# Ledger of designs, part 175: VHH binders against Flagellar brake protein YcgR (ycgR)

Target 1, 263 residues: Flagellar brake protein YcgR (ycgR), of Thauera aminoaromatica (c4kar8)
Amino acid sequence: MAELSTPSPASPAPLDGGRGDELEKFTLRGARQILQLLQDLITHRGLITAHTGGGHSFMTAVLKVDEERGRVVLDPSPDPQANRRALAAPRLTCVTQLDGIRIQFPLVGLGEGQDKGRPALFAPLPAEMLRLQRREFYRLQVPLAHELSCLLKAEDLARKPVEVSARVIDIGAGGVAVVVPTGAAEFVIGGTLPACRLALPDGEPIELDLEVRNLNRQTQRNGTEQLRVGLRFAALPRAADTRIQRYIFKTERALNAKARGGL

## First folded at step 17 (VHH)

Design LA12 (from W55 with P107I; framework vhh_7n9e_1)
Fold by ESMFold2-Fast, scan of step 17:
Structure LA12 (fold): chain B 263 residues (1-263), chain A 119 residues (1-119)
Amino acid sequence: as target 1 above (263 residues)
Amino acid sequence: DVQLVESGGGLVQAGGSLRLSCAASGFTFSSYAMYWGRQAPGKGREWVSGISSGGGSTAYASSVKGRFTISRDNAKNTLYLQMNNLKPEDTALYYCAKQDYEWGTFIYWGQGTQVTVSS
């Protein structure tokens, strides 16, 4: 009788907060800072997507911080199956946004009980919370008409160099997301792809070093599997940064004008 | 149900070596990139190394590059971490993890294996 739950269409994918060497400067570990941020989520009624792994998530909110018992009180899902999955999971990855800030934190040791006579979920206070300003995580969805591509320099199963032309699906100040056919090359989080070439509409391809940050499988409507690869700009020259920012700005303005019926 | 069982930790002197193993079950091991992470007392979890699904690509944290080697045996559903020239700073509980391709989430399923390096 077990059914598979999926996150809502608006649910954000988690960032890799476990990669401390890369995200440490954005990670809060002080008890006072963690308590204040959780309290801010309560005050602003921040809606949280809690990922339980295996493609499952549910919507929750922090109802209360119990400092004396060192725990958070969470709103349970109206879906009993989602709550059972959460309680069985070794950890939850919680993702939310507050006033242009992306917030992500782990919860371990989830339990159930009651708060003020109502069902509730409880977990120990997180030991860390990731806090990113919008510019650090903002991604422009690339219009299909732009045919934006990135030529990836990667390795195959035999560790031989291969080139993969990948379609760019989103782009931000810190990187791009691309899609490649499954099996086209070998990818691993933390792997570096040197001398890749990003093609923008205005001029020569930009040569840049990319680091693999995220991997997600996608099944297309024709049944073909493809891999979504999240890539960070490892060493972006100032001129390249300027061109990418200009593309993002111009495309945002054009899309906003079109959405308002101006184009 | 995904299971990851780490083993091979122990006490060694600085400059020594250990080989960690992670036995995987409950998913198609050969289809997923696999990772080693560690957590020292009083610190957050730190990613140590990763290996692609077929073993063609590897990655390492700067702190372990040149000293640690990640490998996998897809026929045995086993992930390995060969740790050479160990330092006191490598003292930590070591976990293996897979990234969920659908959600990009790292999942730790086991208790980890303790590595202690004496000075």
Scores: ipSAE 0.517, ipTM 0.839, lowest interface PAE 2.0, mean pLDDT 82

Design LA13 (from W55 with P107V; framework vhh_7n9e_1)
Fold by ESMFold2-Fast, scan of step 17:
Structure LA13 (fold): chain B 263 residues (1-263), chain A 119 residues (1-119)
Amino acid sequence: as target 1 above (263 residues)
Amino acid sequence: DVQLVESGGGLVQAGGSLRLSCAASGFTFSSYAMYWGRQAPGKGREWVSGISSGGGSTAYASSVKGRFTISRDNAKNTLYLQMNNLKPEDTALYYCAKQDYEWGTFVYWGQGTQVTVSS
């Protein structure tokens, strides 16, 4: 009954970093579990965003699993340059979703060839796959028209308090991703930002503590650099949790109704 | 030509202290958050601590919080980890890592420095 959600190439960032041990409980390492999950991706035609590094990614899909040769067969990009970048990359980080469940896995040793006479990419089966089943790992892409912002209270290089107004680009029950100008404040993975203020359309800003989980640089078309900061809600009061969930639910329903040709 | 060279490890008794250093070259050290990670024999790599580019923000794994202190000297391109009240479970190869803004993670560039804590 649930509709499949597929991340866009511009939106998903790989979950990795110094806190890989915190994700261990969601990591599948059993050969049968990995094979079953890959088959689920084939059955549901799950589109995969494959990150090749350097801010580059392409859209692919698992075409089949070759258990005899211990490899997965992937749909190549229609862009030859994307395929060349993928083959040159030391690894691919593959990200997808099934029914709002985030799935992420590495592929190492990518090669090219043919499957039934058509071009294909292949790689050894991944030794692990991340499967995040909790609602806190679901992320709503915030519509640009909503102009959601979060006022971050951080420190500059001189340990002086600084306030940075950041645009919220995605939001879930567990956190937000924001974009800030490069150099606006100091960030470190695992660091805490106390007393930040999240602005939602339905009332006063929510005051909350945020923990930095991811840091990515983005270069815009005009050459300006921005920093994408992944932030986890630390201690979230019940009232704040309810408001965030209501915003997510209301926005999802509006987007789903529009997608289905509803009112 | 990025290079990270860890030093300061050794053999120490439980309850003892060690100070690790990481000498960085080949990149603008002051522009990157820096991290310490470790790997015990037969185990995966574990994040230990992080420090922002200017040193104003720090973070620690729960297992080391209150015992370890991360610091940096941007004039000397050097990262430090002061380890106090060491426990046998702190025995590991310790790695220095640079923030990877492309992947949103960190990169281990050094060979590591061995820390062994006895009984």
Scores: ipSAE 0.505, ipTM 0.851, lowest interface PAE 2.1, mean pLDDT 82

Design LA14 (from W55 with P107M; framework vhh_7n9e_1)
Fold by ESMFold2-Fast, scan of step 17:
Structure LA14 (fold): chain B 263 residues (1-263), chain A 119 residues (1-119)
Amino acid sequence: as target 1 above (263 residues)
Amino acid sequence: DVQLVESGGGLVQAGGSLRLSCAASGFTFSSYAMYWGRQAPGKGREWVSGISSGGGSTAYASSVKGRFTISRDNAKNTLYLQMNNLKPEDTALYYCAKQDYEWGTFMYWGQGTQVTVSS
């Protein structure tokens, strides 16, 4: 006789026990809390980037929360191919920001239909939502014009030292995210990269020890793959911390000035 | 459909050794870093070890460093954990894990294999 007592589809879960414990503190699992956060996104017209896998994403928004049916209603993409990719995906990873707070949640079982006579996407309410509201999770998106780079000291397949120049895509008080070509070096969560060199636009490169905290593989539109590596600053010296914070503040101020228009 | 099937657990005396295996399918195994985690009775899930896609880089929790060795055979789509000098506090259900690239540090976990270390 078969024991069918645990029918659970494969789903990702946070890494516990000190490696990613911080994420658990920010994970909402209460139905009321999830409903309230989704309503907040509607109220503030929060724009959502929905990742369908393979480096593909589209912009959407929560149009409505249908509490009676236990589902969320999303704005479809004006691009029919993006909608087809979303419907074919086993799940969407939805990322948004509300007042500097990063919000992330999965949607599984996406369908399409009509809401009040207009095309819409539907999904069951997420079982969990991540809400990151600490300064260590704040990330400045690095302007491409800054050409910010980090020279990584890593290892190859034979455990021999290799240097990889990586483009910095975001930076915060706690670390950086970089992109490298797939296969450029070997990376693993929890691994340490000693004596890396972070180049800011002004002044000499900063020498840093970095710890790998996150790995994401992405496929570009042209079919090439790149690896996005999340790196935590280990034992950051005060002078380096001050310089990084100065860069973040200066860049935010410049971006805010640009957003307000020319003088 | 990511599938991870662990094996090799059992009962062993303190100071003994066990080798765990994880058979992976449903994804390109050689393209992903792989991990071992464990959950002891009455405790949360703890990260144990990780290995890069090609095996060139490894990482270990401080509690197991020097005693456990992670390895992989990409031709066989198999992950291994060699556990030496086992202690009663290593008693746990051991899980094989693949990071979900879309969710950051979120992992796909296997069903686990039980390791019991008697004192």
Scores: ipSAE 0.524, ipTM 0.845, lowest interface PAE 1.9, mean pLDDT 82

Design LA15 (from W55 with P107N; framework vhh_7n9e_1)
Fold by ESMFold2-Fast, scan of step 17:
Structure LA15 (fold): chain B 263 residues (1-263), chain A 119 residues (1-119)
Amino acid sequence: as target 1 above (263 residues)
Amino acid sequence: DVQLVESGGGLVQAGGSLRLSCAASGFTFSSYAMYWGRQAPGKGREWVSGISSGGGSTAYASSVKGRFTISRDNAKNTLYLQMNNLKPEDTALYYCAKQDYEWGTFNYWGQGTQVTVSS
């Protein structure tokens, strides 16, 4: 749910009004920790997707860490255009996964050259690396057959309370994404929705306080507009957390069994 | 293209008030939630307040809640921030922003308006 992009001189800086600080607890800034994590990526041959902006990316890997020169050595793309885009970009956003842990870090000042006679890309060591457990970023796509819904307590244009039954399209440990008809209620990022009710297939609805984290307007095939709302669990009771995790696990297991069944 | 122009800042004593304005152009203002952020000397950018596209929902940082009021006039394509009971800690360059997709991804297209609160 939270934004993972870091600001650069060439891009708009994100607001950090206490909400961006949620990612700070997962950010490594110690030189020894950064070096160790990069070494772990080398040891496990972790493939990295390097995003160069404008929707462009290429696949790379950390070939080595040059501690004496304070830089990482990266495998260049076999596509010369991808390498040119990377070299021209003000920064790369590198994303990878290691043993169920999502790792993300920026690289600034990319250059090209050779390492032991082979083409290579070089960049200074990152000043920070984001490290998230699978639980923190995993989202289950909710099967339509489950008819999972969340009753949202929101406000209309006149600031009057309104209740909206929203379809849940994905769910994770940290929140849900829902869809609502455009105009059904007013939403703003940072807004709180108290005492909403999440309906799971087995049992009574769970009462939850939710916070709006993202808004995306979508047009359906029939031309009807819907609003996709990303919602964070503001305070999740242990019993509710357990039920949500049980639903996610049970649903994954059922989907995997269905896929193996071939029908 | 998209343009946001902030105004209304100035020097004020603690306990005073200021009203900031943001004139928007180049997009359908009434279709987007709008936001105020600030950057104090020696600090990073801080989210201050937000308002939904129709004005029916608002949100505030805990540091300003009860003292600041965000509002909008969709007929005039203008966003406002009424700041009351100002504190020295409110001293900052104030920006308005349009949120595109998710928290932490704001497009600040204005140069901002400076607010200085003396004790």
Scores: ipSAE 0.496, ipTM 0.810, lowest interface PAE 1.9, mean pLDDT 82

Design LA16 (from W55 with E102D; framework vhh_7n9e_1)
Fold by ESMFold2-Fast, scan of step 17:
Structure LA16 (fold): chain B 263 residues (1-263), chain A 119 residues (1-119)
Amino acid sequence: as target 1 above (263 residues)
Amino acid sequence: DVQLVESGGGLVQAGGSLRLSCAASGFTFSSYAMYWGRQAPGKGREWVSGISSGGGSTAYASSVKGRFTISRDNAKNTLYLQMNNLKPEDTALYYCAKQDYDWGTFPYWGQGTQVTVSS
């Protein structure tokens, strides 16, 4: 009865081939769009899981796009067997994510050689790339003026309980992204932070459990490093869900009105 | 360079147990969270378990919770995965990984160790 769900943008596994027709509207085929997306992966040092078939995969990255020769240059695996399997494969299925958005694309005709004296893998530019940006993956960038915070209960590097007030930088239906000073607490991907408190501009803080989904180091303008933590809402209460949705809607409307007003 | 060497895999009957080890070198092992992941034919890559730098916090995929136990020995630079009540569905190549803050997830850095569970 229900339509097929898509995997989380954070999942490295390929999307089910039986869902391909439902994903057509998210498929990029314009040469300029493909080049821009590949360049974004280079700029953000996006790690790619390349599936070679038979249950095999390896980690790679796009090192550069050779527009004149119509090729991508990929970082080979440190495992020679993985590279041999990749070269023997009729197709690679490449899966990555960029800012929470799932990206998937095929590569055919893989070859090996050198780029500036370094071993490299080469493939023709993909004819298509899946960029899965659905309404449910929407994240509102939180205005600094709102001073949204989430009080996290975690452990520091000495294994002592600590409460960290984290600034909320984006929020969506499924979770929040927060920033904390480097070293303020330790996070484990998949771990649960119990009884955290999300402060919205109106009303009392919302108490909820959060699951750690991703961790990313950010360098601030002054050279100081901070940690961005992606957090999923676990077992979100109905009243909390309603308040979060209202905050998102109200803030989006206010931002749109401000943009139109030239303020 | 970071080096991760997995061992302890093998062929085992359903209901059996295995202990995997990961020997780490090339970085300060006690400063990083560590992970186990696996790749099974037809299932794709799957995160299995994680452990904090000091060993105080652990996390598990729902498919293995209660059956697998992650642990570490920082004096030996070694990560472990105790696997109990193994199922045919646990058949996979098992990888250990170091926390990577540049990507935000964990890459596979070792060659892996094969676990095959027969029915």
Scores: ipSAE 0.502, ipTM 0.838, lowest interface PAE 2.1, mean pLDDT 81

Design LA17 (from W55 with E102S; framework vhh_7n9e_1)
Fold by ESMFold2-Fast, scan of step 17:
Structure LA17 (fold): chain B 263 residues (1-263), chain A 119 residues (1-119)
Amino acid sequence: as target 1 above (263 residues)
Amino acid sequence: DVQLVESGGGLVQAGGSLRLSCAASGFTFSSYAMYWGRQAPGKGREWVSGISSGGGSTAYASSVKGRFTISRDNAKNTLYLQMNNLKPEDTALYYCAKQDYSWGTFPYWGQGTQVTVSS
């Protein structure tokens, strides 16, 4: 039987090639599993991007799980407009990562109040959480100290070529997520960015063709808006693939060693 | 609240043309990339085309490239799809869509406008 009871507008978009029924095997619906995963996000201080509709999002975190009242407590945005958008939204879509694994879950019925005398957002516990565990979905959170960048070759409003230096925030076998300055270039999902240059340590920049796969306007905790762009490697040369995998592996090892060292 | 209203569909012979429109309200239209999707009888939803917020960049599914043209008028909050050289395989309910979050779904879809292409 179909497990989704949401109206057809919530069906997977055509751009979600192969997501549909394949995501069901990665969906957690057990109450204990959901509670454990939320607790893991608290323990690891996982930053959550909460999508509030209208292409808007803000950074939040799960502060606690109130099992008695069946709700989660979230850190509100320092931007009052982001909080108003969130409270007005019929649904929040929360996206985060835990150990490089993408986690996504809905929150419905968001309210505002106080927790321990501090402003907080409240929502009922989600009925489901998505945890993508396939190797191609693994994403390394890029350390800020690495200053990883990708020079994007894109177009402005008038279809004039522009070059944009974008900070790489995560990287995987299939692509990167970058942050671009507001208004730097125009992007569209499905659009191709030819001959972009990914700067990795230990060598020349890698020249890559990239395809835009997602776009999100994000309000940071400091109140600044930025555009997050998800990019797929359209034509990845074998040598480039090897260098990217080596960077991911080496960085993951270093991060795991540092975490075990207790800094 | 977001509202998308499609129009311009109808019955047309193979090789003919139609122009679809999508009237948008409830959000800052000029700040969002917009998309056209379609659903043929017995098929899932298929992505057709997309256009960036300012209109500077476009993308098309291989099945429609060279035949369809997406455009927008930000002053009128309206999205368009010019469909030329229509084929029976283009028969579908056509939807206007706005992305509201990262990868996966487009929860803001219109009601759709029916396009039927006779051979």
Scores: ipSAE 0.366, ipTM 0.774, lowest interface PAE 2.6, mean pLDDT 81

Design LA18 (from W55 with E102T; framework vhh_7n9e_1)
Fold by ESMFold2-Fast, scan of step 17:
Structure LA18 (fold): chain B 263 residues (1-263), chain A 119 residues (1-119)
Amino acid sequence: as target 1 above (263 residues)
Amino acid sequence: DVQLVESGGGLVQAGGSLRLSCAASGFTFSSYAMYWGRQAPGKGREWVSGISSGGGSTAYASSVKGRFTISRDNAKNTLYLQMNNLKPEDTALYYCAKQDYTWGTFPYWGQGTQVTVSS
């Protein structure tokens, strides 16, 4: 399963005109809603990636919702080490998709036992589930082989125009994340970069106005500092939106086919 | 230890002007983008303006664009917000903030400076 990244609450809420609780609108906390969603995952045989921390994950599925005991029953991994990591983890982060909607939920207090004579993993029902329907929150990790770039039109220290070729590291319906060398241009959250050019593998570059949404500094292995810039599409013509969605879909489908071929 | 101290607020009549200052210490001021935000009575926090580390790029909320000017003096470790043609809806507690390049955003840590605009 190719996976689009969903943002997690990793930092204090930003100051964006009341957007501090944006993800709360997509969080289900009602017991009935949670039970219904878990049952939908069972009915559609939804494959779940369970992240155990430290870069480790395994594939599982919800086998049963035990409403009376307030528990979910999960299919254990065929890899005993993956199950041991899961049992030792303070929390599992479970990620799946249902009909194009990203679903994410935590499981805490994982145990092991038997269900109808077969090994199983058990956890209390999650207290919350994220059901994220907004396109802007999903991100495709761009394969390095695609060499996707965006030519940014920005300003230098003297407010003079400068063009920076930035590598695109992820892309979604609502924007891209790019990396640039530190000092290549001046960036600030809320800043607009007009008439930037996004190069996809086929066709002419797409001309876009981009808004800076986040800025992270990173040090590369060679000691060079780089800036990771999160950029929102300020406006998209329908033709550009269609091309971006087509690229995302085709790439996701190709990655899914490659991953399933290994199974 | 990062410290940001806002000043320059006060009571002003609609159409008036104020200049806010933010004195920064405890970090290399010239290496960080800086921001102004505000919180009006009964409202959530609202981003107002930002300026890049060297001052080459600025940004403004649509509600203040053309009326407010953000600037910085890296030699003095000071951030400024020049507020012209003030409106009653600009009444708020104003905060400055430092870019956090690890988290990718900017939290407000100071006490702020109160701006009250009478009609």
Scores: ipSAE 0.734, ipTM 0.926, lowest interface PAE 0.9, mean pLDDT 82

Design LA19 (from W55 with E102G; framework vhh_7n9e_1)
Fold by ESMFold2-Fast, scan of step 17:
Structure LA19 (fold): chain B 263 residues (1-263), chain A 119 residues (1-119)
Amino acid sequence: as target 1 above (263 residues)
Amino acid sequence: DVQLVESGGGLVQAGGSLRLSCAASGFTFSSYAMYWGRQAPGKGREWVSGISSGGGSTAYASSVKGRFTISRDNAKNTLYLQMNNLKPEDTALYYCAKQDYGWGTFPYWGQGTQVTVSS
């Protein structure tokens, strides 16, 4: 089976709840906030990818919020098999995006019926909704000319500490993606790399604790293998956050100007 | 054809212990990091633990850190999860996954093994 690129927060793939404490600040639990967000999905006709488990999903939309009965009304799939899988699933994980905001929420107890004489799916209102703004998942593709690097502290195949200089290929408010030669170090998703050093232009390297979020192998044209590692900033000092944002904004502006023929 | 078969679940009282196993086939087990995830009734898939291909690095969700221990036997193509001091909140379907892409996405998993913790 082929390895796929890591899904971004903007992709239809659900975010992992295993680090729920890290996502708590983006989680809405107030009934009024949940109702308002669902109404926003209706108003903007937001398309929702509903994951039923086992790699299955279907496209739906919120048609209505029934506050009196405490439930949401969803558009059924034109595929009867997808509807049967959804009704049999113990839980749906719903993922959508509105104007650069990623929204994710669970639905439990899905039922089938009629709404104004038309087939519909019903579920109790979710107790929580994840709302993640674009700045939290936006990624700048780092220009090769910038030679951005991150010195990673990891372990080799013999469980010995090693330092690996990794090229930064993208960067955002929440983390970086880097490339390393295959076999340079062992990585495990969820593992913490303490005291790594991120080298940005115009300043001293920034010392950061990084958490491994994803791993993807790639084969280059010349036959060499590289490992792409997605890394989250585990704790980001305010000064470091400011420097990273400044780099992102300046570089994006320069790239936009170059694309218009300015540089 | 990647196959992962989980076993070892059951009903246990709060404070008890269980050891889960995952038998892997269809790929070179020793070359991939392996993971345990769970899905509680009415909740989404939650990453629980991970272990590197050689077993040198492990990671745990904050909710299980200190109570659960992940391990592997590469000679037997088997992944384990030792669960101690189980809580009712640990009640879930537990499944293992092979490293392919991203956290929160399990590309290959079996039917899982049910763990029920009574109070």
Scores: ipSAE 0.027, ipTM 0.556, lowest interface PAE 6.6, mean pLDDT 80

Design LA2 (from W55 with P107E; framework vhh_7n9e_1)
Fold by ESMFold2-Fast, scan of step 17:
Structure LA2 (fold): chain B 263 residues (1-263), chain A 119 residues (1-119)
Amino acid sequence: as target 1 above (263 residues)
Amino acid sequence: DVQLVESGGGLVQAGGSLRLSCAASGFTFSSYAMYWGRQAPGKGREWVSGISSGGGSTAYASSVKGRFTISRDNAKNTLYLQMNNLKPEDTALYYCAKQDYEWGTFEYWGQGTQVTVSS
């Protein structure tokens, strides 16, 4: 007789059940499609954020697909603690982007070893991958040269108002992801940040009400930890929507031109 | 390793109050935002409230705002939910949670604590 103290296996269902039904039609389960998508991530040098649980994540990449052994080979973190958390986790949730399309997949049964004499992480091929092509899920990775920032109006530990200048790392029709210095302010999912100011390269800052949707402590490939905050546009003015979409389009066009050996 | 154990639920009359507790272990509690979620019979799971790592920021679903108060004691690794002016529609299994995944998904560790509000 085994002593079982098991909550429901795997992560519990999302609190927003309707989102699960919507995502089903974007889920890839064909072995050929999964292999092709993983190969596309290798070819385009896609950086992956691997969520290990407990609000922790680290940056990785798919180095190789080993079809013979039915597994993926991942770049380990330079932070040994991040690798220990990953190996101890029952599941990794991997999130990346390919040509503005959000890609998400689980990895279960992570192991450690070597690939061609170098440290590597290994996991069985995922049985499913999510590929979100909807406008609300498209995120432009903001070029560092643009120095895009958002001035957040938040609260400190004592509930006193503070202003935090946060670097915008990605932007889409539905929101932005920002990086906040550790200890600068307190954040909670569902919290509202009124009258924040988003600075785009052309024109005056856009005043926006933002809602916190996601919090993540991210270990960079260089071992530095940062807080990533996902923010939804709670009330997007029509003029602001136009400016944001114009910025996304213009930046994507310029990046595509550079990739094709253009201007 | 990570454990979240909810307690304090029970049967209460409409207009009454209950205080829920969540005992956390296996992680650095003071470093994480913590949340309460619930699932009513025949309904999907609903986010109820959240509190930042140091307690400086809180958030509430519109259905409970003004009636519920979330708080934490980082020295005791314990999360609380003070529920006032309870309504029959607050009847649900209440879960303590921390976020682990993108898109606001949460972990539930344990059986939750049942709250039943009679009219």
Scores: ipSAE 0.445, ipTM 0.809, lowest interface PAE 2.3, mean pLDDT 81

